# VH-VL binders against PH domain leucine-rich repeat-containing protein phosphatase 2 (PHLPP2): the designs that were tried, part 10

Target 1, 249 residues: PH domain leucine-rich repeat-containing protein phosphatase 2 (PHLPP2), of Homo sapiens (Human) (q6zvd8r785to1033)
Amino acid sequence: SHGLAEMAGQRNKLCVSALAMDSFAEGVGAVYGMFDGDRNEELPRLLQCTMADVLLEEVQQSTNDTVFMANTFLVSHRKLGMAGQKLGSSALLCYIRPDTADPASSFSLTVANVGTCQAVLCRGGKPVPLSKVFSLEQDPEEAQRVKDQKAIITEDNKVNGVTCCTRMLGCTYLYPWILPKPHISSTPLTIQDELLILGNKALWEHLSYTEAVNAVRHVQDPLAAAKKLCTLAQSYGCQDNVGAMVVYL
Short names: E, the ipSAE of ESMFold2; O, the ipSAE of OpenDDE; V2, 0.75 times the mean of E and O plus 0.25 times the DockQ between their complexes.

## First folded at step 6 (VH-VL; framework fv_cixutumumab)

Design c22 (from c20 with heavy chain L55F I57T; at its last look DockQ between E and O 0.03; V2 from the best seeds 0.00; counts 0 for: pae O 12.6 > 2, unsure alone 73.0 < 75, placed apart)
Fold by OpenDDE, look of step 6:
Structure c22 (fold): chain C 249 residues (1-249), chain A 123 residues (1-123), chain B 108 residues (1-108)
Amino acid sequence: as target 1 above (249 residues)
Amino acid sequence: EVQLVQSGAEVKKPGSSVKVSCKASGGTFSDYAISWVRQAPGQGLEWMGGIIPIFGTANYAQKFQGRVTITADKSTSTAYMELSSLRSEDTAVYYCARDSEYSSGWYDYMDVWGKGTTVTVSS
Amino acid sequence: SSELTQDPAVSVALGQTVRITCQGDSLRSYYATWYQQKPGQAPILVIYGENNRPSGIPDRFSGSSSGNTASLTITGAQAEDEADYYCNSRDSSDYHLVFGGGTKLTVL
């Protein structure tokens, strides 16, 4: 089960969209996603509509999590077409599936992301981050990569004045500075795994992983949990669009 | 072919303001930035600032900060540069130029230039 | 430093090769763009992205870079190449555009 909450900040339009399928791939898995366009709502919506289908196709082609996720992001990136030429979006995708490689394991979680959306697993009451933030500020390696490529970095620390992210879906005109190459992590799910939190940049800028986990661990309704996270972020001064999804495992 | 058409020559007194326009003909400002560059008589090129019409964000050279205002009207594909508190040293040809910064994504160049607007500041 | 430096004047004999050099710290991080300007005219883009020529620019124009320098080379200078040449780049710290002082090229 899952709960989703989105709260508008200063902007009238939400640039965050989410994907939630408790049943995926003929019921053998689940897929959850969050997309944040920051300044646009078009790409997040497109990704919301297309990315699960792409994933479904790719998982049929390969059982390797790195392969099918990488391809999912690449294909999704390409499918954005003209819309993705100038616009970009953060993208987070969580795929839960039966662990066929280890009969002792019931399910595995594969998380892939570009941009600034993050997934945090609550394991034994402790947060386990499963994503990587691909911003100039948070990723020195990526910052060096784009500098080595003679990227234009603005005073406000944006690649060519467009985005602080070094990996995104879209922004094809900024290739190869901006890449659709996701961070991919995979972990078997255990009995100690309680819930999964998906959040956009705004959420994680205001809540620590520990705070987020502690806030929702004892909430019975995942929707209430998601709302609580957003409310908490706002109470801490969040003025941006905030999105949170809580998945009970 | 895209052209930038600038407003006509201006003669101003010290302390006054001048507003120069730059209209895109044969195209729009979409996907481009507009930069303003001036050149005093017998001197080199000097970047003043620029605007990204799509976003409405302008930036300025430090030298002109607080004295120059750059704006854009997307509906008319026109950019404006207003310089206040004019001095004799502001006598120059002022150019608008299309900057590929947000079009190319890789290279930064000004490929289309206006013909320039002569601004003369004299008492 | 946001400063780009150029020699104020250079000369070349007709049909010979000349190199105009621009130097500045910003050139370590950004490509130079080169503009040609003739008297009474607006500047014209001649080289961008180190060694790219826009349409209409003769192939005798080429660009190169090394360290904190960028160079415009004219191989086989023609009479019509007599002009002022400006290098341009972004400032490393504030992203503002900066021009070199310009080089007057005389074709002899």
Scores: ipSAE 0.000, ipTM 0.495, lowest interface PAE 12.6, mean pLDDT 90
Fold by ESMFold2, look of step 6:
Structure c22 (fold): chain C 249 residues (1-249), chain A 123 residues (1-123), chain B 108 residues (1-108)
Amino acid sequence: as target 1 above (249 residues)
Amino acid sequence: EVQLVQSGAEVKKPGSSVKVSCKASGGTFSDYAISWVRQAPGQGLEWMGGIIPIFGTANYAQKFQGRVTITADKSTSTAYMELSSLRSEDTAVYYCARDSEYSSGWYDYMDVWGKGTTVTVSS
Amino acid sequence: SSELTQDPAVSVALGQTVRITCQGDSLRSYYATWYQQKPGQAPILVIYGENNRPSGIPDRFSGSSSGNTASLTITGAQAEDEADYYCNSRDSSDYHLVFGGGTKLTVL
């Protein structure tokens, strides 16, 4: 089960969209995603409507989670076409399926992302981050890559004055400085895995991983949990679009 | 290998509307964007708008906002452009065109063009 | 608004080199695409993505850009190159496509 909350804050547009399918691929798996366009609402909505179908096609071609997730992101990036030339979106996708090594007794979670949306797993009461923040500020390897490729880093720490994100879907005019290739992690799920939290940049700028897990760990209703996360972020001063999804495992 | 087949010529009265079709064949309709471009007699090319059929939403040039509707039917691989409140200056050839490389996301270009549909608005 | 501006006409002697230009502020951020149109025919794509040539377009066609200006160059112009040439790119809003006014090329 899952709960989703998205709040515009003091913005006049909601540029965060989410995807939740508790039954995916003939009912044997589940897909959850979050997309943040920063100042555009178009790309998150396009990705929300299409990425699950792309993933469905890619999992039919490969059982390797690195392959089908990377291809899902690349195909979705390409399908943005003219809309994705100058506009971009953070993308986070979580796929739960029967574990290929032991499908009868366990599930596997694969998380892939570009940009700054993050997924955090609650395992034994402790947060386990499953995504990577692709920003100049938080990822020195990405910052060095962009500099080595001769991008202009403006005074406000943005690639060509456009974005602090070093990876996203779209923004193809900034290739190869901005890449669509995702970070991918996979882990088998066990009884210790209680819930999964998806959030956009604004959520995680205002809540630590530990605060988020502790805030929702004992909340029965995942919708109430997701609303609590967004309300906490706002109480800490968040005025931007904030989105949270809580998935109970 | 993709072909775009447009509907036939139309003669319309001022104030009416016209709906031009553009059927794609020889490819997967979801793999490309469709643009509509018109050309009045003796004039240049004018982009009216476009649609990415898998998404179903359209983008319109400012000049045509409120008068043009662009849609796509994935089941028949057909795009449509409807222009309302027709005036004599809407007399033109209307082209549909597709972007076969839209999936790369790198360039806006139209590599396959329909033959055009002549719309005449006579008073 | 930042339109794409082309000279309305240029001439070239048979076998010589001609350059057709397109100017606009959006060309600082986006590539120009070039189309050829002969009388009574639909346009055809000749150059995209700075200097990419579709299959079937002769290698005498090339593209380049500098600042807010894109250029289509035809070396060794042939009689069949006589046509209208249009540049196309995104407009200053970054969301819409726009064509230049077109350049009529006459091969003498």
Scores: ipSAE 0.006, ipTM 0.437, lowest interface PAE 12.1, mean pLDDT 84
ESMFold2 (binder alone), look of step 6: mean pLDDT 88; pTM 0.923

Design c23 (from c20 with heavy chain L55F I57K, light chain D94G L97W; at its last look DockQ between E and O 0.02; V2 from the best seeds 0.00; counts 0 for: pae O 10.9 > 2, placed apart)
Fold by ESMFold2, look of step 6:
Structure c23 (fold): chain C 249 residues (1-249), chain A 123 residues (1-123), chain B 108 residues (1-108)
Amino acid sequence: as target 1 above (249 residues)
Amino acid sequence: EVQLVQSGAEVKKPGSSVKVSCKASGGTFSDYAISWVRQAPGQGLEWMGGIIPIFGKANYAQKFQGRVTITADKSTSTAYMELSSLRSEDTAVYYCARDSEYSSGWYDYMDVWGKGTTVTVSS
Amino acid sequence: SSELTQDPAVSVALGQTVRITCQGDSLRSYYATWYQQKPGQAPILVIYGENNRPSGIPDRFSGSSSGNTASLTITGAQAEDEADYYCNSRDSSGYHWVFGGGTKLTVL
């Protein structure tokens, strides 16, 4: 089961979309996603409507998590067409399926992301980050790559004055500085795995991973848990659009 | 610089099949998809299908469903297109092209083309 | 729908500007890519991503789009530009390629 909460900030325009499918790939898997367009609602909505179908096609072509997730992001990026020329979106996708290495009733979780939406797994009461922050500030290797490729880093720490994210779906006019290639991680699920938290940049700027896990770990209703996360971020001064999804495992 | 070298011209009878090869050299075979495009005499370009070699999965235009088989051999960096149940209308030049479907780039294009393989179907 | 339509022929006087158009519903969502083909030769990529030129393509070639229509523009047409020009894009599904019927450019 899952719960999603989205709260509009001072801009009053929600540019965060979420995807949740408890019955995916012939009813045996589940998909959860979060997409944040910052100031645009168009790309998150397009990705919300299309990425699950792309994943379905790619999973039928390969059992290798790295392959089908990377291709899902690349194909989804290309399917944006002109809408993705000057607009971009963070994308986070979580896929739960029977474990290919241990198919006898075990499940695996594969997480892939570009941008600043993040997924955190609660394992034995402790946060396990499953995604990567692609930003000039938090990823020195990405910052150096962008500089080596001759991008202009403006005074507000943005690539050509546009974004602090070094990877996104869309923004194709900023190639090769902004790339759609995701970070991908996989883990087998065990009885110690309690829940999964998806959040956009605004959530994680105001809550630590430990704080988020502690806030929701004993909340019985996942919608109430997601709302609690957004409310906490707002109480800590968040003025941006904030989104949170809590998935009980 | 990547080059695509295609097999030589073929003359075939109606009802038979033809298998055209496309060997990549001077680059990474797995970075791109290989598309097959044909052109009948005096006619335009027509996409037939393609393959992403690292996945081994082919994608076919509806018109050619059931008659075309596209494969790839990663060890030899070679793609193949086999067209069965040949008709006189299948007389054409058959091109392979590297397309950017699964490349690290952002845009759709076919940037490297083979020189074409002429297939003539006559009784 | 996903079909791409081009005029079969256009003419231009040497040194003048010509536009070759391509029309299709999928062009509202996907870039048009343009290829040049001279008799007896394989096609050559001239414009991709709407208006990007690969290395070796003269800057007199440019692309544009509006609505369901894409255009290839050649300014200052040269005799060597006489060729067939094909637009190319995705079909409505986004999974398959489709070509226009081609436009024969004659430089007078």
Scores: ipSAE 0.006, ipTM 0.514, lowest interface PAE 10.3, mean pLDDT 84
Fold by OpenDDE, look of step 6:
Structure c23 (fold): chain C 249 residues (1-249), chain A 123 residues (1-123), chain B 108 residues (1-108)
Amino acid sequence: as target 1 above (249 residues)
Amino acid sequence: EVQLVQSGAEVKKPGSSVKVSCKASGGTFSDYAISWVRQAPGQGLEWMGGIIPIFGKANYAQKFQGRVTITADKSTSTAYMELSSLRSEDTAVYYCARDSEYSSGWYDYMDVWGKGTTVTVSS
Amino acid sequence: SSELTQDPAVSVALGQTVRITCQGDSLRSYYATWYQQKPGQAPILVIYGENNRPSGIPDRFSGSSSGNTASLTITGAQAEDEADYYCNSRDSSGYHWVFGGGTKLTVL
């Protein structure tokens, strides 16, 4: 089960969209996603509508392929077409699938992301981050990459003055500085895993992983949990669009 | 306060070219784009193109593609718009405007405008 | 679509409220920007980012959006508000700017 909350900030535009399928791939798995366009609504919506289908196709075509998630992002990136030329979006996908590799676990969680959306797993009451933030500020390696590629970094620390992100879906006009290559992590799910939190940049800028986990661990309703996270972020001064999804495992 | 100072009025013959300048006073073009917008007498605003001085990259409206050239000199904080093959229909006030595209990050707008340069094309 | 459409003219009585609407597909993806222009003057930015006012713009000016539309609202129109108003946004590609045809506001 899952709960989703999205709250618009002062901008009065909600640029966050989400994907939630408790049943995926013939009911064998589940997929959850969050997309944040920061200042555009178009790409998050497009991704919301397309990425699950792309993922399904990749999963179905994959035999021993471990790169299905990477391909999912790449194909999704391409499918954005003209809309993705200048517009960009953070993208986070969480795919829960059967795991045959670990006899102690029935399922595995694969998390992939570009941009600034993050997934945090609550394992044994502790937060386990599963994503990587691809920003000039938070990723020195990526910062160096774009510099090496002769990107122009503006005074406000943006790639060509457009975005602080170094990896996104879309923004094809900023290739090769901005890439659609996701960070991918995979972990078997155990009985210690309680819930999964998906959040956009705004959420995680205001809540620590620990705070988020502590806030929702004892909430029975995932929707209430998600709302609580957003409300909490706002109470801490969040003025941007905030999105949170809580998946009970 | 940043101001955009444009060159003076121009009177041109059909088929000739005109080059209008736009100099930033009180500031630089850093992290901004410069857009050119024209307005024919009694008509609305029409975006012609823009340049990102720090990149040297210009974009043009399709209507003017191949006939307009926008350049910028970072050292003098001056942008230029050259329109060739002038026609009577090109008679207009031409404005330069500062575009926040690469400054705001959140919002895109033209917040500083020049006073306009009148270009008259007549035989 | 790279077009923005707005009514060519509207009128409002002094002290009353008027709404100028702009419509276009690009507005689904981009915020509208509004400019005021008086005769013989350059345009002045009055609203950006849907409902942000630059410094110096009276609070009677406000912006809103819905779907493929954006609106400029003047609450309590003043005589000095008589002007042409242009909506503006990026086109669908995001590479270019587009302007609406302008709305002439008459204050009665």
Scores: ipSAE 0.007, ipTM 0.501, lowest interface PAE 10.9, mean pLDDT 90
ESMFold2 (binder alone), look of step 6: mean pLDDT 89; pTM 0.931

Design c24 (at its last look DockQ between E and O 0.01; V2 from the best seeds 0.00; counts 0 for: pae E 13.8 > 2, placed apart)
Fold by ESMFold2, look of step 6:
Structure c24 (fold): chain C 249 residues (1-249), chain A 121 residues (1-121), chain B 108 residues (1-108)
Amino acid sequence: as target 1 above (249 residues)
Amino acid sequence: EVQLVQSGAEVKKPGSSVKVSCKASGGTFSDYAISWVRQAPGQGLEWMGGIIPIFGKANYAQKFQGRVTITADKSTSTAYMELSSLRSEDTAVYYCARDTGYSYGEYFDYWGKGTTVTVSS
Amino acid sequence: SSELTQDPAVSVALGQTVRITCQGDSLRSYYATWYQQKPGQAPILVIYGKNNRPSGIPDRFSGSSSGNTASLTITGAQAEDEADYYCNSRDSSGDHWVFGGGTKLTVL
């Protein structure tokens, strides 16, 4: 089960979209995603409508989660076409499937991302981050790669004055400085795994991982949990688009 | 092979509306944007607007904003263009064309045969 | 400014080379696409992207671009190449398609 909340804040557009399918791939798996276009609504909505179909195709071609998740992101990136030339989107995708290879677990979780949306797993009451923030500020390895490729890092800490993100789907005109290749993390799920939180940049700028887990850990209704996360971010001064999804495991 | 089949010719009076259909066959409808392009007699091609069927989102050229409505019905693989408050200068052939991407891709890869709309008193 | 400008007409002697040009500010950022249209027919694609030809388009058709100008070149023009030619690209915002005014090619 899941709950999703998205709030525009003080902005006149909602440029965050989410994907939630509690029943995926003939009802045996689940997929959840979050997409943030910063100032554009087009790419997140396109990804919301299409990435599950791409994933469905790719899981039929490989059982290796690094392979099918990487291919899902690259195929989705190419399918953006003109819409992805000057526009970009953070993308976060979480796939839960039966784990037939682990006798101690019935399910596994694979998380893949580009950009600044993050997934946090609550395991035994503690936050476990499963995603990587692809920004100049938080990822010195990415910052070095971009510099080595001769991009200009402006005074406002942006790649060629355009974005602080080093990986996104779209923004093909900034290739090879901005890449679509995702970070991928996989873990078997056990009885200690309570819930999964997906959030955009604005959520995590205002809430720590521990705060987020503690805020929702004992909330029975996942929709109420997701709304609580967004209202907490707003109470801490967030005026940007904020999105949160809480998935009960 | 993808084909775009358009509705038949129309004769209309000034001030009325026309609705032209464009049915896609032989391919996937929802994966591609559909655009509408018109051509008045002896004149060039003019993009009117388009729709992204998977979103249901339409986009219009500034000249036609407020007079044109573009929709899509995914269940029948059909796009529609309705032009209201018709004037004699709206006499033209109206084409539908498929874009190569989910949104605007690189080019129009398939064109309908065109629908002639004549506006006369 | 989003308009694309083409000369209204150009002539070429049979077997000679002709260049049809298209100018616009948006062509600095976006490739021009070229369509051929014969009387009573829908347009057909002849060049897209940098210099790609769809199958069935003779290799005498090529495309190029520099600055704000794109060109369609026909080497060894044939009688069947007589048609109207339209360039097509994005407007300056990148959000809309625009067409040039068209160039009537006459093969002498």
Scores: ipSAE 0.005, ipTM 0.444, lowest interface PAE 13.8, mean pLDDT 85
Fold by OpenDDE, look of step 6:
Structure c24 (fold): chain C 249 residues (1-249), chain A 121 residues (1-121), chain B 108 residues (1-108)
Amino acid sequence: as target 1 above (249 residues)
Amino acid sequence: EVQLVQSGAEVKKPGSSVKVSCKASGGTFSDYAISWVRQAPGQGLEWMGGIIPIFGKANYAQKFQGRVTITADKSTSTAYMELSSLRSEDTAVYYCARDTGYSYGEYFDYWGKGTTVTVSS
Amino acid sequence: SSELTQDPAVSVALGQTVRITCQGDSLRSYYATWYQQKPGQAPILVIYGKNNRPSGIPDRFSGSSSGNTASLTITGAQAEDEADYYCNSRDSSGDHWVFGGGTKLTVL
């Protein structure tokens, strides 16, 4: 089960969208996603509509478990077409599937992300981050990469004055500085795994992983949990669009 | 160990106001909320309201809306509950309790010993 | 506002099992918290969350939930367990707390 909350900030424009399928791939898995366009709502919506289908196709066609997610992001990136030429979006995708590799686990969780959306797993009451933030500020390696590629970084720490992210879906006109290459992590799910939290940049800028986990661990309804997270972020002064999804495992 | 120390017993006339204090020690005042719960003689527990000191945000039960004011002083780690327009029905033991709900679990883990407020003509 | 309802009184024989139930719409969204109160004392937290016991609470206390109900179970009731028990939860909005009416437990 899952709960989703999205709250608009001062701009009164919601640029966060989410994907939630409790049944995926003939009912044997689940997929969850969050997309944040920061200032645009077009790409997040497109991704919401397309990424699950792309994932399904890649999973069905893939013979290698390590490439299907990367291809999912690449194909999705390309499918954005003209819309993705000048617009970009953060993207987070969580795929739960049967685990055949580990006899101790029935399911495996694969998390992939570009941009600033993050997923946190609550394992034994402790937060386990499963994502990487691809921003000039938080990823020195990526910052160096774009510099080496002679990107123009503005005073406000944006690539060509457009985005602080070094990896996104879209922004094709900023290739090769902005890449649709996701961070990918996989973990077997165990009995200690309680829930999964998906959040956008705004959420995680205001809540620590520990705070987020603690806030929702004792909430029975995932929707209530998601709302609580957003409310907390706002209470801490979040003025941007905030999105949270809580998946009970 | 966390302790909540409340102010002493109060005897008030109808129509007057009472302000009860709750000083927290042994923990981080800013990481928790403080709730006020009262209990009339022979009756059950009744939540009145609470405050998140770090935010200065207070919530009140509908029954007490407009008549109760909950405040917090972070510098002294003290929460206050003021109840105005007192009635005989307000005679009760008033408890402060640490509320973990805002950032942790959903429970009151520490309680004050209670403050008896008697409203009589 | 959301309400929680409890039976006003229950009894249990020494060493036997008793279940105290709380019912309310908010319990569909939030876990119940259970408090024990003895005469002249402040309430004491005994169960919270799905089935969590604070330190110092005997393992004979357990919590469960189903639908719009939550239950506190005492397996092997002791004489000292005689007390009032209150369930507590957030209301449906999540902004307020609500208590049940309390259940007086008598140990026979």
Scores: ipSAE 0.015, ipTM 0.553, lowest interface PAE 6.6, mean pLDDT 91
ESMFold2 (binder alone), look of step 6: mean pLDDT 90; pTM 0.931

